# Ledger of designs, part 1: VH-VL binders against q9w060r2686to2784

No score or structure here was measured in a lab: all are predicted.

Target 1, 99 residues: q9w060r2686to2784
Amino acid sequence: SLNSQILYNFAAKFLPVDGEIEGEIIITDLKLYFLATYRCRYFNVNCDIANITEIWLKRYQHQETAFEILLDTNKSLFFSLQNADDWKIMREVFCDKIV
Unless a header shows other numbers, all headers, positions and changes below count from the first letter of the chain; Kabat numbers aren't used for antibody chains.
ipSAE, averaged over its two directions, is called F for ESMFold2-Fast, E for ESMFold2 and O for OpenDDE. V2 adds 0.75 times the mean of E and O to 0.25 times the DockQ between the complexes of E and O.
Where letters were taken out, [cut] stands.

## First folded at step 1 (VH-VL; framework fv_nivolumab)

Design n1 (at its last look DockQ between E and O 0.53; V2 from the best seeds 0.00; counts 0 for: pae O 6.2 > 2)
Fold by ESMFold2, look of step 2:
Structure n1 (fold): chain C 99 residues (1-99), chain A 120 residues (1-120), chain B 107 residues (1-107)
Amino acid sequence: as target 1 above (99 residues)
Amino acid sequence: QVQLVESGGGVVQPGRSLRLDCKASGFTFSSYGMHWVRQAPGKGLEWVAVIWYDGSNKYYADSVKGRFTISRDNSKNTLFLQMNSLRAEDTAVYYCARDYEWLSGYFDYWGQGTLVTVSS
Amino acid sequence: EIVLTQSPATLSLSPGERATLSCRASQSVSSYLAWYQQKPGQAPRLLIYDASNRATGIPARFSGSGSGTDFTLTISSLEPEDFAVYYCQQYSNWPLTFGQGTKVEIK
């Protein structure tokens, strides 16, 4: 099955309004997941890639390593990547969605 | 068909070590978080440890921290539990269990279990 | 650590009767609660996940409800194969924990 195949994994932080959650972004051909290192209310954050409408490049702590992912439901997800090479790869993978 | 087969159980003396293996088949092993869960004879279930799909993160129950090490070899579809400094209270059937959808925290497939007996 | 307390410890019923099993958490687990069935000499089998969703292949007579701290597994009409031990398990926080079990036995 294509949705069981992992294409990329990035060390990342999920950035809800009230916190910073350590974890990993996992990308398949169909879905983007964030799996938190610790159980919390944001443990398994995910979306279908087809439902991503826009991606906005952002700064986090004055570093250009963050993304805002806008969904077709008008909800958004904020992430910061820990690795500059991963940030470059993320931009290339989703170049058609970056504003 | 998803299959999980544990091996390596047996009788050991307190303070000794034992390694359990769990061989996986019928699914893409490297896409799933894996757990060990144990059950003392006549008792309930106790979660022991988890390892993330790529081996990058591990977490343990307090009862085994510092003594047990979970690991995996994705090229051999095998999950491991290294058990050091074994105690009588570690006597249990040990199950390997597959996390649903990578790492959701609940278990959709279980092995048959392997018995570990720690006695003098 | 989140403690799950199941009640009753033993439920003695006849085939065709309704079984109601309780699981109470020491703190909120939201909806991150699963139920398992275990027969003698067998590994546990997943019945319910996320408090109320039936796992693949589980008959409709099994249903789960609740959120927060109070959860219920209901078996609407017991079949002979349903006499077993049932465990709840939370996955809201580490460590993952199980309830102590409810034995459903034939009267």
Scores: ipSAE 0.038, ipTM 0.721, lowest interface PAE 6.1, mean pLDDT 88
Fold by OpenDDE, look of step 2:
Structure n1 (fold): chain C 99 residues (1-99), chain A 120 residues (1-120), chain B 107 residues (1-107)
Amino acid sequence: as target 1 above (99 residues)
Amino acid sequence: QVQLVESGGGVVQPGRSLRLDCKASGFTFSSYGMHWVRQAPGKGLEWVAVIWYDGSNKYYADSVKGRFTISRDNSKNTLFLQMNSLRAEDTAVYYCARDYEWLSGYFDYWGQGTLVTVSS
Amino acid sequence: EIVLTQSPATLSLSPGERATLSCRASQSVSSYLAWYQQKPGQAPRLLIYDASNRATGIPARFSGSGSGTDFTLTISSLEPEDFAVYYCQQYSNWPLTFGQGTKVEIK
């Protein structure tokens, strides 16, 4: 939704199968966006929060800073947050979806 | 309703500087990336620059790198384009355009543009 | 940069006719392609985004299709107000780039 308000902004890495992409996660009341630092649309992600079925807390680089979003399309998105505090906030925001 | 109003255009000599303003209204300005796009008289569209919603990042077309600076004041709902070392080929109508999303790369709203003429 | 080439340069048609505009990219842009309409003395107006999604308020007679390198804007039945210049624009890679435009004019 274009009129949604930004609620949170997290420094993050998107973790596709073939590597990691630095950027930021933007959370609005309706959507989650990932914007790559190096502007490449292929690595930008957006999804409706309503389409998120589950969130799995994950470890990345031996740190509990990552999570995997499962979508109703059976696709998943794997992210790692740069800041531990942001990871805590993320868990609070999406507590109802965390498995 | 979304409105974008450019100002600051005019006639300047090569090598001079000019600053364009774009006043935004009708939406949460601070939530959107903003762009400048220009159009030389009788020519097509050329993307000029983009600035992140919070001003944290900027990108420019090669044709203006090092000469133009995009900036914004979210408290004033205003986008700026500082143009230095102007050249004749910079002559164009300059549009400010709102990024469709926070940063999608296409433009859902445009101002009516302001004409910049660089001539000796 | 990704170069977008539009064809034809000019399309002369009558009201009620079908208009088919082409936009070809020098490399794949996936579906990250938008179409704009521009009338004389006016700013461009967004028509299509993501290759095939019609922007808000855009009549159903406008449709976009394609992916990768070949895209098409179709106006199923031209209205008098549809005679304008149309631009495609990719947002797959930076810098953002536009096609050179197709002018749809009255025959």
Scores: ipSAE 0.021, ipTM 0.730, lowest interface PAE 6.2, mean pLDDT 90
Fold by ESMFold2-Fast, scan of step 1:
Structure n1 (fold): chain C 99 residues (1-99), chain A 120 residues (1-120), chain B 107 residues (1-107)
Amino acid sequence: as target 1 above (99 residues)
Amino acid sequence: QVQLVESGGGVVQPGRSLRLDCKASGFTFSSYGMHWVRQAPGKGLEWVAVIWYDGSNKYYADSVKGRFTISRDNSKNTLFLQMNSLRAEDTAVYYCARDYEWLSGYFDYWGQGTLVTVSS
Amino acid sequence: EIVLTQSPATLSLSPGERATLSCRASQSVSSYLAWYQQKPGQAPRLLIYDASNRATGIPARFSGSGSGTDFTLTISSLEPEDFAVYYCQQYSNWPLTFGQGTKVEIK
């Protein structure tokens, strides 16, 4: 796509029910991607920003925050960021969607 | 228009080295993961190596690990494959391929390929 | 390493006929499977990704289906330009792997 430029990039963990996957969140004009650092079935995790309905703060661990992205498909994605400053940026970018 | 153009192929003797270049144009090169895929004459496709969009991570097929090095220069829109200790089994057409939207694992655009022949 | 097995190795058909190509994975790849077309002397071209989504510019006669370990590429009515080799590819796990190919040739 023409407008697919990286706006933000954060170290993150993807938290499926069965594990914890280290990687990176990349936010562009159109999409949010999670790119796993190592081999796993979750390296293709992504969603369209337009499909995000709500973002919920789930837990705070030390200097980390965890959050859940709710999609209009009733699917959710659960992530943990490495520090509070990255979460502050997420809140500013998605302020209209955070509950 | 998206274009990938490979260069650097040729005939080399076993044990020698060769470097392949892939010049990208028509898209924001720094936003995409890039791969090398090869095809031996008359055979199927074999994945060789990947490099993340920012160069931070690399992964290789076991058959080339320790001998081949993938790298990129985002300021020049160029992908590289340094091939050392070449073997007859490395004889193939080498394709540069763009990963769809950073690192999806499938390839929406391919270069024309460059032939590497390793023979004594 | 996930092994992909394509069948048949060769499919001999006439223009206008339906082609059905199979790809089987040695373990589940969910829907992380793509199909490519390759003509002699040319680079592969992406046809289908995520098992069933058509890539940009690919004609509607091409369709993909399946999930887990069993996948199918269907060409509803073969055109002359469709006679080529077709490869499936999984991207569920590293290393990325391709099937050995199915050649669709004129009867």
Scores: ipSAE 0.096, ipTM 0.755, lowest interface PAE 4.7, mean pLDDT 87
ESMFold2 (binder alone), look of step 2: mean pLDDT 94; pTM 0.952

Design n13
Fold by ESMFold2-Fast, scan of step 1:
Structure n13 (fold): chain C 99 residues (1-99), chain A 121 residues (1-121), chain B 107 residues (1-107)
Amino acid sequence: as target 1 above (99 residues)
Amino acid sequence: QVQLVESGGGVVQPGRSLRLDCKASGFTFSSYGMHWVRQAPGKGLEWVAVISYDGSNKYYADSVKGRFTISRDNSKNTLFLQMNSLRAEDTAVYYCARHRYTSTYYGFDYWGQGTLVTVSS
Amino acid sequence: EIVLTQSPATLSLSPGERATLSCRASQSVSSYLAWYQQKPGQAPRLLIYDASNRATGIPARFSGSGSGTDFTLTISSLEPEDFAVYYCQQRSNYPLTFGQGTKVEIK
């Protein structure tokens, strides 16, 4: 559909409390999806862009390449990107929500 | 030895349906995302669809959205493409390809041999 | 959609010669560009991923370079088995797209 165009995709790791999951982040005009590379407990990891209240810059492996998304449901999603260039692009996409 | 084998291609009339299968062997099928890519006679490659390792996420090219459905059966190591409302423009060799990602955007490291779909009136 | 334009359409060269193939994107794809080789009647084979990384089993004579919108695939010294069609592909945005191909043919 016109209102669900894929705008961006990034190589990423999803960082739940109990693991580290390789995959990719896909951003549309309405939603953010995480597609895991390998079979794991985590699937359907996604959120509506409108429900994102804050995005926090985080360090991962001594690099400023990670971020945490805070949702209006009081849940959060923690990701690390492969490199600083991908993070800079993500920052521009969500600059009004960066903390 | 990684192997992908497509089947189900043939000659079909416009407006009809056809289902393509892709049988995987030599790797843990349920751990990989899978894609369909097609190539019209004398033309280049066109990406068609993707499905995640567990089947929970799917994406389609606009040219096939609403007509084609990608699915998989991990218990049978098989990828499917259900093609409805076929058009002459869908005439192509259809390839299945394995999605490899190792914390970078890898590529389609293995492809099937392809199966020819001819839509003629 | 991101459009990839390959040039030239055809390269006519002899074994031992250097081949240089170009791929230009209609908008930036960063480094998310792959190269594939396809021989008649066969499926494509991955050569290069992320602009410059050789896939497993690919000979050192193949190299990739570039970023943003301009990319190059170089074959330093053509072997008989290298005469084929080469495609670039971006994975920066869905839908994934391929270039129209460059045919490397024997003179």
Scores: ipSAE 0.000, ipTM 0.605, lowest interface PAE 13.7, mean pLDDT 83

